# VH-VL binders against Probable DNA replication complex GINS protein PSF1 (gins1), part 2

Target 1, 191 residues: Probable DNA replication complex GINS protein PSF1 (gins1), of Dictyostelium discoideum (Social amoeba) (q54hr6)
Amino acid sequence: MFTKTAIELIKELRGTDSIPHYNDTSIKATIDEMIALYEDLIKTITEHKEQKKEPFYLQHAITFHNSINRDKRCILAYLNERLNRIKEYRWSSGQSLLPDQLKERLSQNEIQFFSEYDKILTEYNSKVGLDLTIDPQPPKELYIEVRVIKELGEVVLNSGCTVNLNLNTTHFLKRSDITNLVKNGSLEHII

## First folded at step 7 (VH-VL; from m36 with heavy chain G100A, light chain T94Y)

Design f5
Fold by OpenDDE, look of step 9:
Structure f5 (fold): chain C 191 residues (1-191), chain A 123 residues (1-123), chain B 107 residues (1-107)
Amino acid sequence: as target 1 above (191 residues)
Amino acid sequence: QVQLVQSGAEVKKPGASVKVSCKAFGYTFTGYYMHWVRQAPGQGLEWVGWIYPNSGGTKYAQKFQGRVTMTRDTSISTAYMELSRLRSDDTAVYYCARQADSYRSSGFYFDYWGQGTMVTVSS
Amino acid sequence: DIQMTQSPSSVSASVGDRVTIACRASQSISNYLNWYQQRPGKAPQLLIYAASSLQSGVPSRFSGSGSGTDFTLTINSLQPEDFATYYCQQYYSYPYTFGGGTKLEIK
């Protein structure tokens, strides 16, 4: 059946929570299928003009046309999802550099995309004077009330202050000091 | 439950080859990189390389290039590491380790390890 | 190759103590660092990934910090089961490399 390769591309991507290797082989195969389908479609339309009203002719033309479009949509979906994951990686990692193993999974275009996306994000962070990758939500308050969800004991904060973060205790702390603790689930923000 | 089970201890002479197996349970074998890490007695950890079971692709540390071969049998969810031209300094416990990663966590880490296989090279 | 240097190589501490282990990379590795714990005769176990993310099931008394070249593993309120050897590991570039290890012994 048509579009099998393209569908498998999407399934492969959906089957993992990672960024798998760019599947150039399947993409090329899908494109080749599209070209073949298109050539056949054009041939049919050109050589069988007298049969344009025949059900078989119409079904053939419609099927091939739809299959080409399906392949296109699948490839675009695949590429779009990969780019979204790359963007998400940039936000989640907070890093401008890719590890070697991730680089080797990306196409050259994707590497370039990451670089450009990184520049945009870095520039924006600089303009606003914040690192949005630390806390994607705009901080409205310098200090927040938090509850300790995991026992941490005595902790030295970034500010140099020492605090005892015992289980189920509540504290009013500077957001910048506890951002990581909130992110890793050690502390819960009390609204 | 994820589990990696390795083959038993090996005793080899210098110049010989050794092949260690690592059978994976409790997860989709082809979806995760499998790494090999060794540890000489009383020493630290040394990365040997990885295999990606789905494609069979491999990456070896330069130190082992030409001597190490990593393979897999997807039908039985088993990874293999073969080290040839063995030397005394190859004596170590060899571990297989599953690598996990997520675009949401940005980490590539070894979350599950085999129990280790002791390889002794002695004349 | 990126060299990972841990300090100290060994440390003696008592139950309830706060212990800090340092790991330094020869070049910047961003936050691409993991921490492992290895008990005698056992395989290593993951503690921290991405420099500061706590692995599921690991006690909250373990924490990681740092970026670039300097990293720290902290154990708050040391427990008897924590006496082991600890390793840092970078995955920024090939080959992956480990620190020399830090052996935590009971005082």
Scores: ipSAE 0.856, ipTM 0.960, lowest interface PAE 0.5, mean pLDDT 92
Fold by OpenDDE, fold request of step 11:
Structure f5 (fold): chain C 191 residues (1-191), chain A 123 residues (1-123), chain B 107 residues (1-107)
Amino acid sequence: as target 1 above (191 residues)
Amino acid sequence: QVQLVQSGAEVKKPGASVKVSCKAFGYTFTGYYMHWVRQAPGQGLEWVGWIYPNSGGTKYAQKFQGRVTMTRDTSISTAYMELSRLRSDDTAVYYCARQADSYRSSGFYFDYWGQGTMVTVSS
Amino acid sequence: DIQMTQSPSSVSASVGDRVTIACRASQSISNYLNWYQQRPGKAPQLLIYAASSLQSGVPSRFSGSGSGTDFTLTINSLQPEDFATYYCQQYYSYPYTFGGGTKLEIK
């Protein structure tokens, strides 16, 4: 049946938790199929109008039409899913630059999309004075009180500030500076 | 359980070629990049290149361009690295390593390694 | 090529000590850095990815920090099995490059 390539395209994407290489070949093949199907559709409709009133003409036309739409839906689904993953990557990575390997997996349009999305997110972060990519949950407070549960001694935080994180001491620190320390169990948030 | 099993040690003469295999177990072979990294005795790690088994696409370090060929046999989940025109400085342990990445975790990392294949080039 | 420089090249420490290993990139690599541990005669093993993410199964005493050009691997309380060589690795640009390694030896 038709739309095999498009279906495989979707399956391939679903089969990975990564952002695979943009499959330009399958996209082009699908588009070519759509074009061919459309030509057949027009031919079929024309023949039907030209005193060929056999029911199978309309049946074929419906098949062609549905196949074209299926291809279209598959392509759009593919593209949309990829863009969603690119957005998610921007959030998860917190980075404005793509590594080479990822860049080579993306289409030019996707690279541009990433750039534009990055700008939007960066601007938003700046506006709110936060890096929203650090914590998946919106911080209620910029600073949090934490207790040191693992002796770390003198630590230089991301902000460049140096703090003495001695065991069982309490500190009021910027959330963005200590997220990793909380995550690795060195610090405990005091509620 | 993910496991990468490499072929045995090789001893080659200068100018010869060596082909090291890496058989993958416990995961979908075609879904992950396979990297090759070598380590000369007492030295650090050096990236050789990668192959993407699904497509057969490869990326080689420029240092090895024209001398290294990475291939795969998907039917047996095996990656191959062939290095030609061997020199003494090619003596090293060669590792295959699976690269994992996720758009959710944003990491490109070698999470599983083969046991290594010692390739000795000596006259 | 992006050069990765680790410091120190070797460090002696005792069980229970806190050890910090530095890795510097010749140019910004964002957070596209991994840390590996290699025990003698063994293949490298992943410790940290994306500069600060702890690999599953790796003890929490390991932590990574940094972005841009300067990165740090920290072992809060050394265990006997931690005496090994540690490598940083960037994957921001081709070719992927490793640091020269830091050998952690028993004092």
Scores: ipSAE 0.860, ipTM 0.963, lowest interface PAE 0.5, mean pLDDT 92
Fold by ESMFold2, fold request of step 11:
Structure f5 (fold): chain C 191 residues (1-191), chain A 123 residues (1-123), chain B 107 residues (1-107)
Amino acid sequence: as target 1 above (191 residues)
Amino acid sequence: QVQLVQSGAEVKKPGASVKVSCKAFGYTFTGYYMHWVRQAPGQGLEWVGWIYPNSGGTKYAQKFQGRVTMTRDTSISTAYMELSRLRSDDTAVYYCARQADSYRSSGFYFDYWGQGTMVTVSS
Amino acid sequence: DIQMTQSPSSVSASVGDRVTIACRASQSISNYLNWYQQRPGKAPQLLIYAASSLQSGVPSRFSGSGSGTDFTLTINSLQPEDFATYYCQQYYSYPYTFGGGTKLEIK
């Protein structure tokens, strides 16, 4: 089935309050799937150019295109959420150094990101100590637990991933993805 | 709710091996590092190493490299520590401990400990 | 290996006293230090993480301070249940290491 590996990447993050090991294997597998789907899409369009309006070929092309986009969005959401957690760690720890165990969980690019992020914060703190007194804080990205009080079915989040919001189920979702659904009463924030 | 239950006390001769088990209850076993820490009678605490049950990956203190093997069985949520070529100075209580960590609090600490397993090595 | 040196190794004190326990690392560990309490015959229990943060359920009479190499655990008004052994532990770098412990006894 298409997009299974990409969805599991997102589930891995949802299942923990930590920064889990960078899942290079699943990312590579998802990229390989995207490449294979793209090749199949191009083959479908090229070989059956005049026949692309046939129900069979059109359905294949739409399926390939939608699957590629979902994989892309899931990978980007996975990577971006990991970077957000790394930024939050820098703020919560207040430290320029990572413990050995956390370093082992990060990709090389993520370690470099932390270093550059730390450099920016350190430079800012130095200038504030010389020029101004300002207490810099990162933007907070909040996940909340919600209960579905109106049956919504499949809902596509800003990340591009699909979630089934069935009546009386509970979900742990980014607040920005569901703010309107909470405001309109479809979801209830569980405190 | 979260609980770590270790196997019973062991008495061993020098040169033997011991395998201590630690069964986890009340949480997702594969999602947390499991550490082993020992304490010789009347002495302080000494870190032996950890296993990450999801992958089976391990890290051992250099002192124990080549003598310790940590494994797990995810189907029964159980971690194991085996120490070979036992010596009298391996006599200690061996604890398993779950590591908690969160990017929001930045803490890395042992939040739940097993009851300890006494391993006595004597001839 | 990062050595963790605790001082004093033991202290006798009365209920209501203020007690300070020091822990020194052989190199900087930032604030990556925990304090544990161990009652006789029991497994250790976390008191303080990240040098100064109280674990949930720990009484406010416990406090931690320090960063880099020098750390302090303070108990501001001893209670009968506080007589135990206290350990600092660094988690910055492998191998994770503990201080030698400070035994707090009733005078």
Scores: ipSAE 0.700, ipTM 0.885, lowest interface PAE 1.1, mean pLDDT 86
Fold by ESMFold2, look of step 9:
Structure f5 (fold): chain C 191 residues (1-191), chain A 123 residues (1-123), chain B 107 residues (1-107)
Amino acid sequence: as target 1 above (191 residues)
Amino acid sequence: QVQLVQSGAEVKKPGASVKVSCKAFGYTFTGYYMHWVRQAPGQGLEWVGWIYPNSGGTKYAQKFQGRVTMTRDTSISTAYMELSRLRSDDTAVYYCARQADSYRSSGFYFDYWGQGTMVTVSS
Amino acid sequence: DIQMTQSPSSVSASVGDRVTIACRASQSISNYLNWYQQRPGKAPQLLIYAASSLQSGVPSRFSGSGSGTDFTLTINSLQPEDFATYYCQQYYSYPYTFGGGTKLEIK
């Protein structure tokens, strides 16, 4: 009967707390069923256009349409749930790499999705980490970490204190004291 | 209660084969990878391979490839490991172990083990 | 193959002591490392998965740490039932490999 293969895809996923092997065979079979149902629908419409208000024609069209929609919804639900599990794995593991056993269960597109999701999450974490090093409340002064790019030796800062800014050394200094040195390239803000 | 019960000890001569069984209780047998791990007397643990009972798919460590065959009978929730062309250095306790994995916990680990089957290979 | 090296091979300790066991992978395995305990004559039992996550039912005196190549199992306030052999195991890449074991004995 229609939609049996699609329903079995959903059952496979519901029967496990893991990410099972991508069921390429059943997905292809379900898509083939959808195509065949669509072709039957078009044939029914074309061959019975003179009878388009007959109860028989309408019942066939409704049946084919509903079956196609159910197959579509099952495939989308299957694929979406797998993607949700892949996302949750990335969150729970905290890792940018997949172990061999999990990797072999995924489709090529799913592996690509994981890689792209990892990139987005890594960029977000970097932004949040940079933002979190800045005081959440507006302080009078902000400190930043800088590397000395040009040898400056002993420097008296705007605040009056003396700092030894030797080439390639790093320092944690008030941004307001060193803004011009960062802007002119003598110091590099470490991000 | 999850439990794995293995077949009894075996004594074999070099060149023979041995088939060890592992009966699963208290869980859905087809939903978990089943691994085989061996331990020679007084030595550490060595991974042999796994079977996924749902599909019957297998993965073997390279050193056992060609000598080991893992099968299962889903109707009696039993996994099997057969090792052929036995040598004296195959003398070990052979364990079956269920792999737990969940996308929510991120771990892949052996949460339940059989009691072990001693296989002795001697002339 | 990823070689797993445990240190030390054996430890003598008293009840109440703190014991630390090291495990080193020959290449990065992210956090894909498990710790197992094996009591004499028994099958191994999982203690820790994903380098630092305690299995349900494992006492809180056990802890794991590390990522990449260097991992540590720590047992705080050693109890009589903790005298066993401990194995690390990586599951990042086939074949799965175990460390050589660390035998923990009463002195």
Scores: ipSAE 0.708, ipTM 0.889, lowest interface PAE 0.9, mean pLDDT 86

## First folded at step 9 (VH-VL; from f5 with light chain S53Y)

Design g1
Fold by ESMFold2, fold request of step 11:
Structure g1 (fold): chain C 191 residues (1-191), chain A 123 residues (1-123), chain B 107 residues (1-107)
Amino acid sequence: as target 1 above (191 residues)
Amino acid sequence: QVQLVQSGAEVKKPGASVKVSCKAFGYTFTGYYMHWVRQAPGQGLEWVGWIYPNSGGTKYAQKFQGRVTMTRDTSISTAYMELSRLRSDDTAVYYCARQADSYRSSGFYFDYWGQGTMVTVSS
Amino acid sequence: DIQMTQSPSSVSASVGDRVTIACRASQSISNYLNWYQQRPGKAPQLLIYAASYLQSGVPSRFSGSGSGTDFTLTINSLQPEDFATYYCQQYYSYPYTFGGGTKLEIK
């Protein structure tokens, strides 16, 4: 029951390759849920103060706390992913202007963020005499081919999938999953 | 497979109303703007407006404001366009079209179109 | 309203020819322009979005260029299936508007 609205917020965003309309209603509902959970937690602790370390009340408090934290993480993930998509749009379009429909989808803070982000890019491009958005995508490979240099055996990726990284084997993996392994020399990027 | 299927041709008298339907298949109906575009015989394309099925929000071209109403029924994945006070220059094929857009490519475009509904207004 | 002007209104060409179609906006629309192809009796189909991005499944003989007010669709080696009407469309500002169309005919 708790955190359902927050989870649906993430689901909405993950279900599209677009920037959907800023879901102010669901964000407010999630914040209201967090406030209500906090108030209930404080009331329970206050009414049963000498009992708050007993197993029943401790477990109750942990459940409420975890629900509040999950709501926080969902809202932050939602907002951060939207900002990342807005940044990527500025790069991909190469334009300082937003079409009318996209402007209608953004919150006031997100429109201001785009404006400030655009101003920084425009000022930097002016100073260096080039447009950094000539290539409309950030120059970063999403997946890379790697060779295993140090025996790692069975490794669990962020997705929960398991891959066997045996010495001298070659794999095509998402860069974000193995960045630290490349940096520490366990994997070698094949160019 | 994404498909948009529109209602059949309509013949109306001036002053009447027409309601064209567009049923969506093969995708999450509430996740995409649905546009209506018309084309008079032998002429070009004219944007009428859009509806966002998730919220029911609409935007109409000023030319049609006050005469067009766009609605949807999310339980059957169907969008509707109603045009009232018809006149002879409303004779056209009316298309529904799904908007696709991506933050990765900055594109906003109509990727799937219905087959069109001919609306003829004559006395 | 942003007026979209296409030229020419009609082009007569042979298979294998190179054809260029122009589209001009009445004000700057950045690169917020699409090109559609419409065969007789059919709904339009997307060719190019954001002025220059080729839609999946569209042959590489099609290309788009331009930004601001002046845009061009180029077909490098005409095929029999390319004889159709072509429309530009801006999506920068409401109302969304289309060019008048360019009919590409066989000589």
Scores: ipSAE 0.636, ipTM 0.858, lowest interface PAE 1.1, mean pLDDT 85
Fold by OpenDDE, look of step 9:
Structure g1 (fold): chain C 191 residues (1-191), chain A 123 residues (1-123), chain B 107 residues (1-107)
Amino acid sequence: as target 1 above (191 residues)
Amino acid sequence: QVQLVQSGAEVKKPGASVKVSCKAFGYTFTGYYMHWVRQAPGQGLEWVGWIYPNSGGTKYAQKFQGRVTMTRDTSISTAYMELSRLRSDDTAVYYCARQADSYRSSGFYFDYWGQGTMVTVSS
Amino acid sequence: DIQMTQSPSSVSASVGDRVTIACRASQSISNYLNWYQQRPGKAPQLLIYAASYLQSGVPSRFSGSGSGTDFTLTINSLQPEDFATYYCQQYYSYPYTFGGGTKLEIK
C-alpha cells in the first residue's frame, strides 16, 4: 500500500555493504506519492468539513498524514545513510579522488558533498600536521588486544615478530604492527 | 563457499556469435557486479565489461561496443556474455569474475573467478 | 585509457629470494590498484587490493605498496608455488586496464 516504494528503497540500501546507485526513480516516485496523498488530504479536509467528527474521516486524514510523514522519514533516512557511507569511504580510503564506478553511483549533490567533505578533511589534516585517515583514533596504549576476522595465517609483523593470525583467534599485539590490518578489516580491536 | 562455474569450450567460425554462461554459487547473485575478462593465448588480461545483476545495467569497454551483450538470469544466478561478429583475434579464454566492494574497504576487486571458457575462432 | 606498464616482463629467481615487480600507470590512479596471480592453466587470483591490502588467505610474504603512478608488488621469500604470472589492474577509470604481466620463472 502506501510507502511501499520508500520502504523498498531503504531495504535496497540496507541489503548491501557498498554504495549502490542513487535510486532517483524511487525517490521521485515516493515524492509523487507524498504529493498525491497531500492533495487528497487537503481535498478531504476542505470538502468534508461537516464530517470532521466521523470515524472514517479521522481515520482517512490520520492515515494519509502518517503515510506522508513515513515517506519523508524514509527518504531522509536513505539520504542520510548514503552520506554517512560516503563519509566513511573518504576516511577508509584516505583518497580525495573517486573512481569512475563509484562516481557514477552518486548523485550530483553527493559528488559535491564528497568534494566539500574532502576539502574539510584535507584542511584539517594539514592544520594538525597528520593524516588522520591512517589512524583516526589516538593511540592510548602501545599494545592492543585484537581478534582475527579474516584468516591470514602466519604473518611477520613490522617488528620482525612472527604470529599466526588464524580466524577467530585473539592476540595482544603492538598497535604499530597491526594498524593496517585493523584498517583493512582483517583484525578488530577488542575493547 | 563462493564459486563461479562457466560453460564449456566453444569453437566458432568468423562472423558467428558465441554466448558464454557463468553460474554463481554461495552468495547473493544480485548484490555483486559481474565482470568479464578475456585472455588471448600467451597474452595478458583484457577487461570486457560488467553487468550489475540486480538492475541489469551494463558497462562495456569501447573496443567491444556494438558486439558484446551481457545479460543475466537472476532466477538461476547466471550471467551471460555474448560476443557477435567474431574474428580470429577474439580467440581467448573468457573469465567471469565477481567484483567485491565496500565503503569500508575502499577497493573494487575481483575476488572470485570462473574457471574460464576457451573460445576459438577459426575458419 | 590508462596504460599500465609492468616491469620486468619476466624475472628468474630462486626459492627464498626477494622479488620486486613494478607497475606504472600513465596517470595518477590514487591507490585504486589490484594485484593478481595467475598460475599456468588457471584463472587469476587476487593477491592485493587497493594497492597495499592483503587479500584474506594470501601469505604475508606478499606485500603491495605505492600510490599515484608507481606501484610495487614484493614477494619477500619466494616459495615454489609462487612461480606464476602477476598482473596489476587499475579500477580508477574506465576501461579497467591490466598491466602486461610479469612472469616469474625458476632460475
Scores: ipSAE 0.848, ipTM 0.959, lowest interface PAE 0.5, mean pLDDT 92
Fold by OpenDDE, look of step 10:
Structure g1 (fold): chain C 191 residues (1-191), chain A 123 residues (1-123), chain B 107 residues (1-107)
Amino acid sequence: as target 1 above (191 residues)
Amino acid sequence: QVQLVQSGAEVKKPGASVKVSCKAFGYTFTGYYMHWVRQAPGQGLEWVGWIYPNSGGTKYAQKFQGRVTMTRDTSISTAYMELSRLRSDDTAVYYCARQADSYRSSGFYFDYWGQGTMVTVSS
Amino acid sequence: DIQMTQSPSSVSASVGDRVTIACRASQSISNYLNWYQQRPGKAPQLLIYAASYLQSGVPSRFSGSGSGTDFTLTINSLQPEDFATYYCQQYYSYPYTFGGGTKLEIK
């Protein structure tokens, strides 16, 4: 069966919640397969035109064509998913810098993509005067009401304010001071 | 439950080699980087390197380049660290540690550790 | 190599105390920092990852903060089992490096 490599490529990616190493080997192998299939397709079409109007020529041509398209779709799906994960990493991490281990997992094109994506996001944040990576939802209010779902005791916030965050207590706090506490599940926003 | 079990303590002479094993339980061995970290008696932690069991790829700290070899046997979910040309300052507890990461959490961290293997190098 | 400097190297505290441990990187490491706890005779255990995220199963009295070069581990109400050595670790660049450790002792 054709497109085995391409299918495995997708399976590999789907099987992990990380950004695995860019699989250049499988990508190249898939491309090579596509090239070979295309050659076979051309040959089949040529033979068919040479008054060999047997149904199997058309069937083979269709098979080759479909296999090529399947390979193409698999590669594109693979690349698209990786880019999506890279974007999500940028949002989730809030960082403009990649650690070495992650960089070595990315292709050069992906590294460049990250850089460009980071630039766009950074510029946008600057224009709107917000860091959207802190809270994906637009802040409607400067202060929010939160409930403590994990006992933290006395906490000094970024603003320098000290607050006692006892379990099941509610507080009205500045959003920027408690973003991390909300993200780590210590506080729950009361809507 | 995830568990890393290392081989027993070793006593070696200077110039010899030591091979420490780390057997993984409770997770897909090939899906996680395995790191090695050592700790000399009364000292801090020192990163040695990592192996990715799926591919066998490795990364070593420059300090250990040429002396350390990390391998794995996926059939028995076991990672190995071999350190050659041992010297007295190689005396340490050697730990294997699983690295976890997610593009959603953005962290690369050692979430599970072996119990450690004491390697003593003495004349 | 990125040098990680912890301060203090040792601290004495009592049960119920709030303890703060600092970790400084020789260069910016963004938020690529982990905190580990090591009890005597035991392997290190993960406390905090990515500078501020609490590892599952770790008590909420532990918290991490900071970015760039300066990081802090805070224990809000010290418990008897918290007397141990704590290490910060950067994974921004190779080689991964650890701080020198902070030994938390009972007063």
Scores: ipSAE 0.850, ipTM 0.959, lowest interface PAE 0.5, mean pLDDT 92
Fold by ESMFold2, look of step 9:
Parts: structure tokens; C-alpha cells; sequence
Structure g1 (fold): chain C 191 residues (1-191), chain A 123 residues (1-123), chain B 107 residues (1-107)
């Protein structure tokens, strides 16, 4: 009976490749369950302190303790996975602004986290970009090593050259030729 | 295969209401936002709003606020758009469209569309 | 509301031509812009999302560029099947809005 709400929280997140609405209601319900379980744990220990050698109270106490820990782990996993998805969105979008629909899905703390994460990335990019953009030379072509995740077969690059992108093979290609393929999951960046 | 099948054409009089259905096949209906977009004859596209079938939550363009109601029946994977107090300028093809999104990409876009439902408002 | 202005409203071109369609937002929308193609009597189909990324299955002759307020769809080496109307659409802020469309006529 215990931890049902916490498990549903995780299932909601696992059931989508999106960032679903922050489930404040289920988090509050899970925290309320943890508080109630803690009160039951204390009551069990206190009532059996005066009646030594009753193994049943220990089994009850262990059950309450394990349920509390499972609820805690579920909440932490839920929150951490959401933060990871928010970070990945910032990287993939390259944008400091959230569209209205995504912003509506986030808690206030998550919106603040995005803002702080964006500030860190913007400062880092400014330092790296300052070196690149102040350099008088033309931008250099960036090559990356990629592994083929989805069979693509023969692909013609922007230069007119043909490359065979067979499943599970690795290649050293210009990022500009394959950025969309990496973003779509057809190629995986290595190193 | 993802497919969206809409209800048939309707003819209504001014002041009436119309309810258009959109049945989803080939994917988890509750996991994707469903949008409604309309197109008056010879004109461009106009966003009406969305419903998120999991929660039943909705968002409507302000132009339609108070006249449009979007609902769903998750047991038959069907979304509905009801437009009330119809006017002649509501004559349009109404499309349902599934929103694709992923935190791994920056895009929020309509990857699958219904065939459209012509709603004609005439006296 | 963010207004999306497309130009030209119509273009006639021959097979093999390069066609450029412009889309301008009334305020900055970052790169939160999609391009759709609509053939007569059919529902729209996504070509490009996030201003510049091609949807799976879209030919490489289509490309998108721009950020902020000014965006461009380019069709290199126009093909007969490219006859359609093209719409830009912003998804930064509610309500989501489309450009007025660009009708591409091949003759």
C-alpha cells in the first residue's frame, strides 16, 4: 500500500521523452506519507520500548523505515532526472529563453535552476567565444568522431564526397555535415 | 503507424455549436499534446489551442477563449474540439495535430496531422 | 501576439531554380520557428524545426536559417514535387502564430 504515489511519479517521467508538468500534488502527497510513516515508526518504537523481546515491533519498524527510504529515493530520482532533462534542453536548444509551453511545465525552483545554469554556460561560452571571435583568422572547421547508431548507408556530404555510414562503424567527419544526424540520434559523438 | 482520423464535414447555422473529433492510432495518446489548427477557405493557418490528454489540461488562443472547449476520452484515444456561438467567419477546415517534443531537441512541432474537418457556417 | 510576416506571398519558378522565402517576427523569438509545407487539399507537413533543422525524410535541398526576427527558407534546385504553399510558425509564445504563407508555383 505504501509508496504507490511515489512509484506513479517515476512511471509518469519514464513514460515520456519530454519534460512533463512538475507533479507538485504527488510530491506533496509522498512527503505527507513519509511524515505519517515517521510518526508510526516513532509510535511503534516508543510503545515497544516498555515491552522488551517483542520481535514483531522490529519487523513493523523496519517496514516503516524501508517505505520512508523508498519514498525519498523516488522523489530524489524524479527531481534529479527532471534537472538532467532541463540541462540537456539548454544544451540542445542553445537558447537562453524557454518557450511558454515548457516554462509552464517547470516549478519555480526549476525555472531558477535553468536561469543559473544558463548564466554559467553563457559565462563559459563568452570566455571560449571571446577567444574564437576575437581571433582574426576565419573560423576553423571542426571534425568530430562519431559512431553510427542507425543504418544510414551511403551519404553524400556537402563537399560532394560520399561516405558509407554503416551501423556500428566509426567515422571522423565535419561537424557541420552531420550536426542534424547527431542531434536526431542517428550518429553518436565519441570523445 | 501514427494516424489521426477526424470526424466528417459539418454544416451549421450561426449561433449553433460544432464538435469535431480526432481519433488517434499507433501511439500512446496520453503522452502527446494535441493541437487544433484551422484554415479558412483560401487563407492561412490559425492556431486554436491544445489539450494534453494525460491531464485534460488546455490552452486556447485568446481569440477563441470563452467559445472553444477541448476535451478528450482516453478510453477511445479521441480528442474533441467544440466551438460554440458559431459565426460565418468560423467557416474553415479544422485540423488536429500531434505535437512532438523531446528534451533532446529544441523543437516543438506538429509531426502528424489529421485529414481535416470542414465546418461550414451558413444561414 | 507575435505577428509573422512572410514574403513573397507568391513565387513562380522553374525546376532547378533556387527559391528563397523570408519570414519576419514582430519580436525576437530566438530560434523557435518551424517551416511547414502544404500541398493543395492536404494537411501541412513539417519541413524544418528550430529554424534550421531538417525533419527526418526531408530532402537536403531544403534549408533554413535565421534567429531572432529574420528567418529564411531556401529550396536549392527546385523539384516538381515542391509545388505547395509554405508557412513559417513560431512556438516561442502563446498564441502560436503562422505566417501568411508563400505559394510556390512551378511553370
Amino acid sequence: as target 1 above (191 residues)
Amino acid sequence: QVQLVQSGAEVKKPGASVKVSCKAFGYTFTGYYMHWVRQAPGQGLEWVGWIYPNSGGTKYAQKFQGRVTMTRDTSISTAYMELSRLRSDDTAVYYCARQADSYRSSGFYFDYWGQGTMVTVSS
Amino acid sequence: DIQMTQSPSSVSASVGDRVTIACRASQSISNYLNWYQQRPGKAPQLLIYAASYLQSGVPSRFSGSGSGTDFTLTINSLQPEDFATYYCQQYYSYPYTFGGGTKLEIK
Scores: ipSAE 0.634, ipTM 0.861, lowest interface PAE 1.3, mean pLDDT 85

